# VHH binders against Abasic site processing protein HMCES (HMCES), part 48

Target 1, 269 residues: Abasic site processing protein HMCES (HMCES), of Homo sapiens (Human) (q96fz2)
Amino acid sequence: CGRTSCHLPRDVLTRACAYQDRRGQQRLPEWRDPDKYCPSYNKSPQSNSPVLLSRLHFEKDADSSERIIAPMRWGLVPSWFKESDPSKLQFNTTNCRSDTVMEKRSFKVPLGKGRRCVVLADGFYEWQRCQGTNQRQPYFIYFPQIKTEKSGSIGAADSPENWEKVWDNWRLLTMAGIFDCWEPPEGGDVLYSYTIITVDSCKGLSDIHHRMPAILDGEEAVSKWLDFGEVSTQEALKLIHPTENITFHAVSSVVNNSRNNTPECLAPV
Below, E stands for the ipSAE of ESMFold2; O stands for the ipSAE of OpenDDE; V2 stands for 0.75 times the mean of E and O plus 0.25 times the DockQ between their complexes.

## First folded at step 3 (VHH)

Design b8 (framework vhh_8pnl_2)
Fold by ESMFold2-Fast, scan of step 3:
Structure b8 (fold): chain B 269 residues (1-269), chain A 120 residues (1-120)
Amino acid sequence: as target 1 above (269 residues)
Amino acid sequence: QGQLVESGGGLVQPGGSLRLSCADAGFTFSSYDMAWYRQAPGKERELVARITSGGSTNYADFVKGRFTISRDNAKSTLYLQMNSLKPEDTAMYYCATELYDYSGPSYDYWGQGTRVTVSA
């Protein structure tokens, strides 16, 4: 996983993250640094993406089931990193393999501190290799979406505005992440950065790519992954596995260039 | 962006052996699946062998038992040991990378190739 779409306006994204806390109270996540959120159809590593994390990370004695939403840098910068420029990190932290997460210090240490987050996206992109060629077919991969009922009135379903309303009820992809906090040696704001945990692909995706992000399918899984106050590292890691509850469609090569940021990037071809 | 550099190709008689090498120049080798492809004159490029970052291997049926793919992550080098070479193995050989967890274009690297000729 190295390319996503996360294009929803902030207010729409916030409503899409409505949840219930441990006591069953309906809530919206509270934003930190909302002005750093940059919606895009074509997000690459080093850009910021919105993540969910427990309020307890920021407020002592907070209810660990309450959620914050914050933009974080994609590409985990370990807290122990001593150089002044994060781009000088000598290894790639875009993804964290589930099978070696407890062996890699960059991931084991923040995981031990409960620094689990849920990475939000409309969906992610992967490129299918065609046998014996350099051409690859991009696919947009996302949760199955609830079908809108068909209009019985002439013209209602044909409005361009009705097509845009599909995003108002879009089920966001929820990927398991690990984050860390890095303090610049020369001063400045703490940098929050994340990695997406990856697993072997499911049967449905195996013809596109052999790896997939660890997807947290449903509110129970999301809640347990985030709630580091009640759910141990060992218990949380049981949530990390391939899922078959995923769909996809082929998209235009327009998405190949990460500078292209238009709806054409995820439109079916 | 990194670049792959293939070497070890040459002219060899049928039944001979060659060892191809592929070295990366400036990226993190251990995060990548690696593969050898070949393209014979007038034919399509085809997969010869693949090795995952963890060392699992896959081979095309036409090279099984004759070719061995391996990697040395400490040296950031991919190898293809080619034994019992046949005239049908004559091709330009390319190494390719894919970031283990990402198949997108910005992390794909292809080498320039090394020529293997098997003839008397």
Scores: ipSAE 0.314, ipTM 0.723, lowest interface PAE 1.8, mean pLDDT 85
Fold by OpenDDE, second read of step 4:
Structure b8 (fold): chain B 269 residues (1-269), chain A 120 residues (1-120)
Amino acid sequence: as target 1 above (269 residues)
Amino acid sequence: QGQLVESGGGLVQPGGSLRLSCADAGFTFSSYDMAWYRQAPGKERELVARITSGGSTNYADFVKGRFTISRDNAKSTLYLQMNSLKPEDTAMYYCATELYDYSGPSYDYWGQGTRVTVSA
């Protein structure tokens, strides 16, 4: 996964992240650093994206089932990194392979500390290699959306007005992530950054790409992944597997340019 | 589509030098990792050099210190200084922005390329 969409307004995004704590109380996640949230149809590594994490990471003795929403840098910067510039990392931390997560210090250490997060997105992009051509076809991949009489299907959204309705009740993609906290050697603010865990693709996506993000499908999976106070690393890792509960459609080459930030990025062609 | 425009290619003798430029019309040039690729006739496109947004650089094995990738964020321009050119360096050279996946860096949003020909 190297490209995502997360374009919802902050208030809409927050509402879409409504949840129940362990007591059954309906809640909205509290924001940390809301000003760092930058909506975009075209998110790339090194940009900030909103993630969910347990309140226990910020507040001692907090209910670990409570959730915080915070923009974090895509591309995990390990806490032990001693260079002043995160871009000097010699290895790719955009993704973490599920099969080697416990073998790599950069991911094992923060995971062992319970630093699990849920990366939020409208969906993610992947490029299919076309046989016989050097051209790649991009796809937008996301959760199936519930067809409401009022919102119609994404495929049926033939007008701008219909598109707005679709996003009002959009089910966000919830991807399993690991985050870390890095203190710059020269001082300054602590940097929160994340990696997306990847797995082998499900059968439905295998023709597009052989790998996919580890998707946490449903409230229970999301809650267990976040709740590092009650759920062990070993138990949490059981949640990491391919899912078939994904849909996709072909999009235009507009998304190929990471600078393009328009609805055309995820629009069906 | 083509906000990346390569220039500086041409005909040069073995041992000669060229400086390639890639102009980006994007407003967020400084935020992106960039790379130079080349494609020789009948061969696959291959990575030449990479530079991160922070200025860290990586080079292909065949470069062997002959090429230098750099960037000017104020001018939104990527450069490739090529010294000690060899006939084997003959190719179309492309500028690209980086896309990451689980397997490592990939690149998208290619320019039209600039042709480099090294011949006696």
Scores: ipSAE 0.008, ipTM 0.263, lowest interface PAE 9.4, mean pLDDT 88

Design b9 (from cg6, 21 letters changed; framework vhh_etentamig_d1)
Fold by ESMFold2-Fast, scan of step 3:
Structure b9 (fold): chain B 269 residues (1-269), chain A 121 residues (1-121)
Amino acid sequence: as target 1 above (269 residues)
Amino acid sequence: EVQLLESGGGLVQPGGSLRLSCAASGFTFSSYDMSWVRQAPGKGPEWVSGISWSGGSTYYADSVKGRFTISRDNSKNTLYLQMNSLRAEDTAVYYCAKELYDYSGPSYDYRGQGTLVTVSS
């Protein structure tokens, strides 16, 4: 996973993240640094994306089942990094293989600190190698959506009113991530950055790409991944596996250029 | 099976220019993002620049932005790095690197002997 869409306005995104705490109380996640959230149809590494994480990371004695939503930099910068330019780590930490996560210091250390997060997206993009051509075919990959009448279909939403209805009840993709906190050597604000854990592709996606993000399918999986106060690293890692509960459609080459940020990036071709 | 052959390095005066080339074989070059990575004497490897499979997107380390230009010719299986306004701190062995498809995002592995760039008076 090297490209996502996360375009919902802050208020819509927040409502899409409604959840129940351990006591069954309905809640919305509380924002940290909301002004740093930049919605886009075409998010690349080094950009900020919203993640969910436990409130206990920020507040002593907080209920570990309560959630914060915060923008974090895509591309994990380890806490021990001594250089002043974090962009040098871009290619090393955009994704993290599930099978080697406990062997790599950059991931093992934050994981041991309970620094698990859920990376939010409308969906992600992958480029399929096409036989007999030098072009790759991009696909937008996302959770199956609940159809609301006929207006809930992306392919059928050909007016602005219908397009708005598609996103009102969109089920966000929830990907397992690991984050870390880096303090610049020269001083300044702490940088929060994350990596997306990847697994072998499921059967349904194998013709598109051989790897996929570790998707947390449903609130039980999401809550267990986030709750580092009650769920050990060993138990949390049992949630990391391929899922078949995924849908996709081909999109135009407009998405190839990460500077393009329009609905055309995810529209079916 | 992947073979990457870097060339074009040499001795150049500060402020000078060099053009590096990387001839790729053993894989479908047009299907992979490519990068340049350098290693200065006594230092670890540092990422310099990256280019998407199509050539439509390019990325640069802050230390080289505005001075270096990455490009590729998919018909010739060749990656290039045009280096302008060279500085003593650019002295390093330069390696080209292929994206690893074990991940959904970018990762790389450099190969071969690289090509030495020495910036000195």
Scores: ipSAE 0.000, ipTM 0.138, lowest interface PAE 13.5, mean pLDDT 83

Design c1 (from ee5 with S31D; framework vhh_etentamig_d1; at its last look DockQ between E and O 0.11; V2 from the best seeds 0.00; counts 0 for: pae E 14.5 > 2, grease 26.7 > 24.2, placed apart)
Fold by ESMFold2, look of step 5:
Structure c1 (fold): chain B 269 residues (1-269), chain A 120 residues (1-120)
Amino acid sequence: as target 1 above (269 residues)
Amino acid sequence: EVQLLESGGGLVQPGGSLRLSCAASGFTFSDYGMSWVRQAPGKGPEWVSGISYSGSNKYYADSVKGRFTISRDNSKNTLYLQMNSLRAEDTAVYYCAKTGYSLKPYFDYRGQGTLVTVSS
């Protein structure tokens, strides 16, 4: 759960995040800091990726079912961190294990403030250890897509226009996250950063890796996770479990180097 | 089948009060937020007020804030709108609507509405 793809142009990504608020109105999330969105087939920790969060985090008395989309740093920096350089944090906050989330101050404190977010990606990568070698086989892991000849078949796109059709209707992976806000001690902008909650792998992924991100499958789960005004921490944590509604395919080792940002990173082999 | 039945409308003088009710059936009422929407003659629909599934959070359009109060009774599957200090501009057909957290068209499940007329 240390590498994702989130490559869609901002307008396509925004349309894929269409939702219904509690009033029944179809809406798009409102962007914060859209210029910080850096699409890539190959996102790693410390990079910015878009997350959804409740408007209530930004506006007194806002409708907590309304959504903001904002790029945040992957790797939660706790609000109490005292050094000027976030890379000096001496423990890994890329992921947060669901079984210890209420034991670790870095995650418990922001969770108690309702700082829940939904981390968006095309899908994530995971490396399977191959028996008898030091080699690892990367896989691209994502939601099953609408079953048509082109939309769910990455390998079937044989032209630029067919490639666009695959992604126009792509169902984004929606992962449960926790975020925090850190004020650098020497001044500067407040840093928003997130961690991805992990759970034991489902049966379908257990041969690839023993952990998976906590996936929020469907709008009800997404809405409940985001809506800290109406859904308590206790109720929200019931949403955190493995899912079998996931698919994957093997990809080439191009993705191993995080500097490679090409469609080949997620292409089936 | 979702059924919503609005009632309590009528003719009222400016400055008067009315209480609207909405009886809901065909779905688990306590699982969904609810809204009031109104449509004045010759105008498009206007969202008026919303309430969370538990009733803990209540939301109002600026035009009605401080004058209208939304409430619900989940044991009776009923949504209410208390309308005080009514003005001529509040004249409209009022609809209740089931809100949700799904990617579906809003207001697909409206009732027939109840007419509120504010005039002297």
Scores: ipSAE 0.000, ipTM 0.173, lowest interface PAE 14.5, mean pLDDT 85
Fold by ESMFold2-Fast, scan of step 3:
Structure c1 (fold): chain B 269 residues (1-269), chain A 120 residues (1-120)
Amino acid sequence: as target 1 above (269 residues)
Amino acid sequence: EVQLLESGGGLVQPGGSLRLSCAASGFTFSDYGMSWVRQAPGKGPEWVSGISYSGSNKYYADSVKGRFTISRDNSKNTLYLQMNSLRAEDTAVYYCAKTGYSLKPYFDYRGQGTLVTVSS
């Protein structure tokens, strides 16, 4: 997974992340660095995306079931990285294979520290290889959505008012991530960055691409992945597997250029 | 076939102590949170206490905080509630309940209960 959409305004995104803590108390996640959140229909590696993580990462003795939402850089910069410029990292950390996560130092070390996060998106994009041509067909891939009389559907939206209704009750895609904290050698703010864990594609997506992000389907899975104060690394990794609870539609080539940031990027063709 | 069997209730005087047990079977006990719920005569059910799957996190209703202690033994598939400084208001049938990650009980998985009577 190398391209996502995460375009909801901050207040709508926050409400979409409503959850229950371990006690069963209804909550909204608390923001860190909300001004770094940049909504976009076309987010690429090195941009910031919102992630959920446990409050216990920031406050000693906090209830590990309480959630923070924070923008993080896509493309994990390991804590041991010695250069001044993160863009000089010579290997790609946009994704992390589930089968080698415990073998790769860049991922094993933060995972051992409980640095698990849930990466939020409207959905993600993949490019299907077409027989006999150099062109690839892009698809927008997302959770099945509950169609309501008030919200309408994404395929039927024909005006800004209708698009707003579609997004009011949108179920965000929740992908399993690992993050790390890098302190610049010459001083400055700590950089928080993440990678998305990938698995083999499910049957439903196999004709589009051979890999998919590890999707955490439902609040039980999301809670257990985030709760590093209760759930060990070994137990959390049991949540990492393909899921069939996913849908998709073809989109136009407008999405190919990451500089294009309009609703046309995810509209059905 | 989830089965929960409560025991340890009885008659005690105010200020006394009791230890309740719940024997669980039919599911992987160590994968689930557990709670105690009580129902006093003529009243609705009240959540008393909950414990996370590992036993590391415990929660109590304000009415019992400081007097009751919840614990579990995952090797024995058993949940416990140590009740100290009992009051007449603690008189109720006590049920154990299987929960998910959220410690709110699943009432369909509660046992038959054990009666606790606090009186002189």
Scores: ipSAE 0.537, ipTM 0.795, lowest interface PAE 1.6, mean pLDDT 89
Fold by OpenDDE, look of step 5:
Structure c1 (fold): chain B 269 residues (1-269), chain A 120 residues (1-120)
Amino acid sequence: as target 1 above (269 residues)
Amino acid sequence: EVQLLESGGGLVQPGGSLRLSCAASGFTFSDYGMSWVRQAPGKGPEWVSGISYSGSNKYYADSVKGRFTISRDNSKNTLYLQMNSLRAEDTAVYYCAKTGYSLKPYFDYRGQGTLVTVSS
């Protein structure tokens, strides 16, 4: 996974992340560094994206089922990194393979500390290789959306008004991530950064791409992944597997340029 | 097979103290939250206390807050409940329970229990 969409306004995004804590109380996640949230239809590595994480990471003795939402840098910078510039990292940390997560120090160490997060997106993009050509067809991949009687298919949003309705009730894609905290050697603010865990693609996506993000499908899966106070690493890792509960449609080549940030990026062709 | 064996129950006077133990086997003890539940004669089961898999989080029913302390030793696969300032109302069979979340009264497995009697 090298490209996502996360374009919802902050208030809409927050509402879309409503949840119940372990006591059954309805809650909204509290924001950390809300000013770092930059909505975009075209998110690339090294950009900031919103993630969910347990409140226990910020507050001692907090209820670990409570959630915080925070923009973090895509591309995990390990805490032990000693260079002054994160861009000098010599290995790719955009993704973490599920089969080698426990073999790589950069992922194993923060995971062992309970630094699990849920990366939020409208969906993610993947490119299908066309046989016989050097051309790649991009696809937008996301959770199936609940058809409200009045809300036509994403494809039928012919009017701006209908489009807004679709996004007001959009089910966000919830991807399993690992984050770490890096303190710059020269001082400054702590950098929070994340990697997306990847798995082999489900059968439905296998023709598009052989790998997919580890998707946490449902509130229980999301809660268990986030709640490092109650759920061990071993138990959490059981949640990491391919899911068939995904849909996709072909999009235009507009998304190929990471500078393009328009609704056309995820519009069906 | 999951096994939970409680011990440490007995007769104690009001204001006294007792320490319960639960020996766990048949599963990876360190991966699961654990709870104590109790059942008094003629009453339904009552959740007493819970502890997270690592022991970092501890939870108590209001009825026992400040008097009971839950703890665990993952190296020994053992759960503990230190009960201080015992009252007649604490009289019950105490069960060790394997839980997903320590705050939930729901448990997958429980032991045979150990009787605690608080009486003058």
Scores: ipSAE 0.050, ipTM 0.489, lowest interface PAE 3.3, mean pLDDT 90
OpenDDE, second read of step 4: ipSAE 0.027; ipTM 0.394
ESMFold2 (binder alone), look of step 5: mean pLDDT 83; pTM 0.849

Design c11 (from ee5 with K58D; framework vhh_etentamig_d1; at its last look DockQ between E and O 0.05; V2 from the best seeds 0.00; counts 0 for: pae E 15.8 > 2, placed apart)
Fold by ESMFold2-Fast, scan of step 3:
Structure c11 (fold): chain B 269 residues (1-269), chain A 120 residues (1-120)
Amino acid sequence: as target 1 above (269 residues)
Amino acid sequence: EVQLLESGGGLVQPGGSLRLSCAASGFTFSSYGMSWVRQAPGKGPEWVSGISYSGSNDYYADSVKGRFTISRDNSKNTLYLQMNSLRAEDTAVYYCAKTGYSLKPYFDYRGQGTLVTVSS
């Protein structure tokens, strides 16, 4: 998992993240640094993406079931990193393998501090190797979307027209992430950065790629992953596994260039 | 499968105290929130109190806040409700209920209930 789409306008994204706290109270997540949110059809590592995390990370004695939404840098910079420029980090921290997460200091330390987040996306992109060529076929991978009663029956969202109609009620992909906070040694603002946990691909995706992000399917899983005040690291890691509740369609090679940021990136071919 | 067995109810005078227990079996108790719900004669069910699966967070209906205390022992698969300063209005059958992360009760997994009567 190295490319995502997260293009919804801020207000639409916020409403798509409506949730219940532990008391059953309906809420919208509270924004931190909302002006740093940059919607895009083609998000790559080092760019900022919105994540959900527990309010308790920012406010002592806050209800740990309440959520903040904040843009964070994709590519975890460990809190112990001593250089002045995080781009000089020698390790690729875009993804974190679920099977070695407790063995890697870069991930084990923030996990021990409860620094779990949910990475938000419209969906993610993956490239299938094509037999007999050096070319790869890109796919857009996302949660199954519900039918809308006001527009009649919408089958698969296969056409650009159908995609425009479903954005108002789009079910965002919710991926398990780990974040850390890095203080520049020479001073400056704290950098919040994240990694996406990866697992073996499910049967439905095995022909496209051998790995997939750890997807948290449903509000119960999302809530438990975020709530580090209730859920221990050991208990939370039980939520990390492949899921079959996913769909996909082939997209054009326009998405290959991360500078391309248009609806064509996720439109079905 | 899922079993919830309430106990500890009885007749008590106004101002008295009772401690209710709920023995749970058939599921991983420590992985679920739990709630107490009561139903007075001729009335619908009223949520009384809820506790998160770890026991770190508890919540109360305004009608019982300051008088009742919910607790749990995950090693014994048991939920408790300590009821102090009881009033005639607390008379009801008390049920424990299995919930999820949200403390909204799953009524499919209610126990048989235990009767609490507050009367002179």
Scores: ipSAE 0.378, ipTM 0.722, lowest interface PAE 2.8, mean pLDDT 88
Fold by OpenDDE, second read of step 4:
Structure c11 (fold): chain B 269 residues (1-269), chain A 120 residues (1-120)
Amino acid sequence: as target 1 above (269 residues)
Amino acid sequence: EVQLLESGGGLVQPGGSLRLSCAASGFTFSSYGMSWVRQAPGKGPEWVSGISYSGSNDYYADSVKGRFTISRDNSKNTLYLQMNSLRAEDTAVYYCAKTGYSLKPYFDYRGQGTLVTVSS
């Protein structure tokens, strides 16, 4: 996964992340560093995206089932990294393969510390290789959405009003991530950064791309992944597998340029 | 097969103490939260206490808070419940339960239980 969409306004995003804590109380995640949230239809590595994580990471003795929402840098910077510039990292940390997560120090160490997060997105993009050509067709991949009587497919939003309704009730894609905290050697603010765990693609997506993000489908999966106080690493890793509960549509080549940030990026062609 | 075997129950006077043990087998004990639940005669099951997989978090019902202490030894696959200042209302069959969340009354597995009777 190398491209996502996360364009919802902050308030809408927050509401979409409503959850129940372990006591069954309805809650909204609290924001950390809300000013770093930058909505975009076209999110690339090194950009900031909102993730969910347990409150226990920030507050001692906090209820670990409580959630914080925070923009983090896409591309995990390990805590042990000693260079002053994160861009000097010599290996790719955009994704973490599920089969080697425990073999790579950069991922194993933070995971062992319970640094699990849920990466939020409208969906993610993948490119299908066209047979016989060097051309690639991009696809937007996301959770199936509940058909509201008036709003069929994302493509059927014939009116601005319908479009807003679609996004107000949009089910966000919830991807399993690992984050780490890096302190710059020269001082400064702690950098929070994440990697997306990837798995082999489900059958439905296999013709488009052979790998997919590990998607946490449902509140229970999300809660278990986040709650490192109650769920061990071993048990959490059982949640990492392909899911067939996705849909997709072809989009225009507009998304190919990471600088393009318009609704056309995810619009069906 | 998951097995949970409770022990340590018995007859005790009000104000007395008991220590319950639960021996676990058939699963990776250290990876799961555990709970104690109890059922008094003629009453439904009541959650008593829970502990996280690592033992870092412990939780108690209000009825036992300050009197009971839950603990675990992952090296021995054993769950404990220290019960102090016992009351007549604590009389129940106590069950060890394998839980996903230590605060949830839902459990996948429970033992056969051990009877605790508090009587003068």
Scores: ipSAE 0.488, ipTM 0.784, lowest interface PAE 1.1, mean pLDDT 91
Fold by ESMFold2, look of step 5:
Structure c11 (fold): chain B 269 residues (1-269), chain A 120 residues (1-120)
Amino acid sequence: as target 1 above (269 residues)
Amino acid sequence: EVQLLESGGGLVQPGGSLRLSCAASGFTFSSYGMSWVRQAPGKGPEWVSGISYSGSNDYYADSVKGRFTISRDNSKNTLYLQMNSLRAEDTAVYYCAKTGYSLKPYFDYRGQGTLVTVSS
């Protein structure tokens, strides 16, 4: 996974992340660095995207079931990195394979510190390699969405009011991630950065690509992955597997250029 | 570089009130949770209260619940502590602290602090 859409306005995104803490109280996640959130239909590595993490990472004695939402850099920068410029990292940390996560120092060290996060997106893009050609067909991949009340005509679904209603109730894709905290050697703010854990693709996606992000399907999975105070690394890793609860549609090549930030990127063709 | 300037301390009778302020500079104040920490003579630092970056969540040590109120004004880069019903045990130097991104919350206070003395 190397491209996502995360385009919702901050208030809509926050509402979509409503959750219950361990005592059953309904809550919204609290933002860190909200001004660093840059919504786009076309997010690529090195950009900032919102992730969920436990409040216990930030606050003494916090309830570990309470959630913070924060923009983090896509492409994990290990805490031990010595150079002044993160772009000088000599290996790709956009994704982390689940089968080697405990063998790679870049991932096992932060994982052992409980640095688990949930990466948020509208969905992700993947390019299917077409047989006998160098052309690739992009797809937008996302959770199945519950059909809502709508008019009897498809034209009403294209109006701004109907488009807003669809996205107001959108079920965000929730992917398992690992984050780390890097202190620049010259000083300045700590850099928070993440990687997305990947697994073998499910049968429904195998014709598109052989890998997929590890998707956390449902509130129990999300809560267990986030709650490093109550859920051990060993138990959390049992949540990491393919899911068949996924859908997709073909999109135009507009998404190929990462500079294109437009609804056409995810529109069905 | 982070700078925190505490003010508003002084001498107060038991049962009285004070309002502490902390002017912050050298970092994006609105992006960090903040805390008040106090240190009585001969004792180690004691966490008093904390507030999330937006001000939507506030937390208190049991010893001050119901008497102290933490708040912040992100447009003025200022943290506040309203202290009511003061007791002799509240006598300490009070520091404001930026909550760091760490797995164990540590107090990162860099100011001189402000002395609160509650006389009997």
Scores: ipSAE 0.000, ipTM 0.165, lowest interface PAE 15.8, mean pLDDT 84
ESMFold2 (binder alone), look of step 5: mean pLDDT 82; pTM 0.844
OpenDDE, look of step 5: ipSAE 0.000; ipTM 0.244

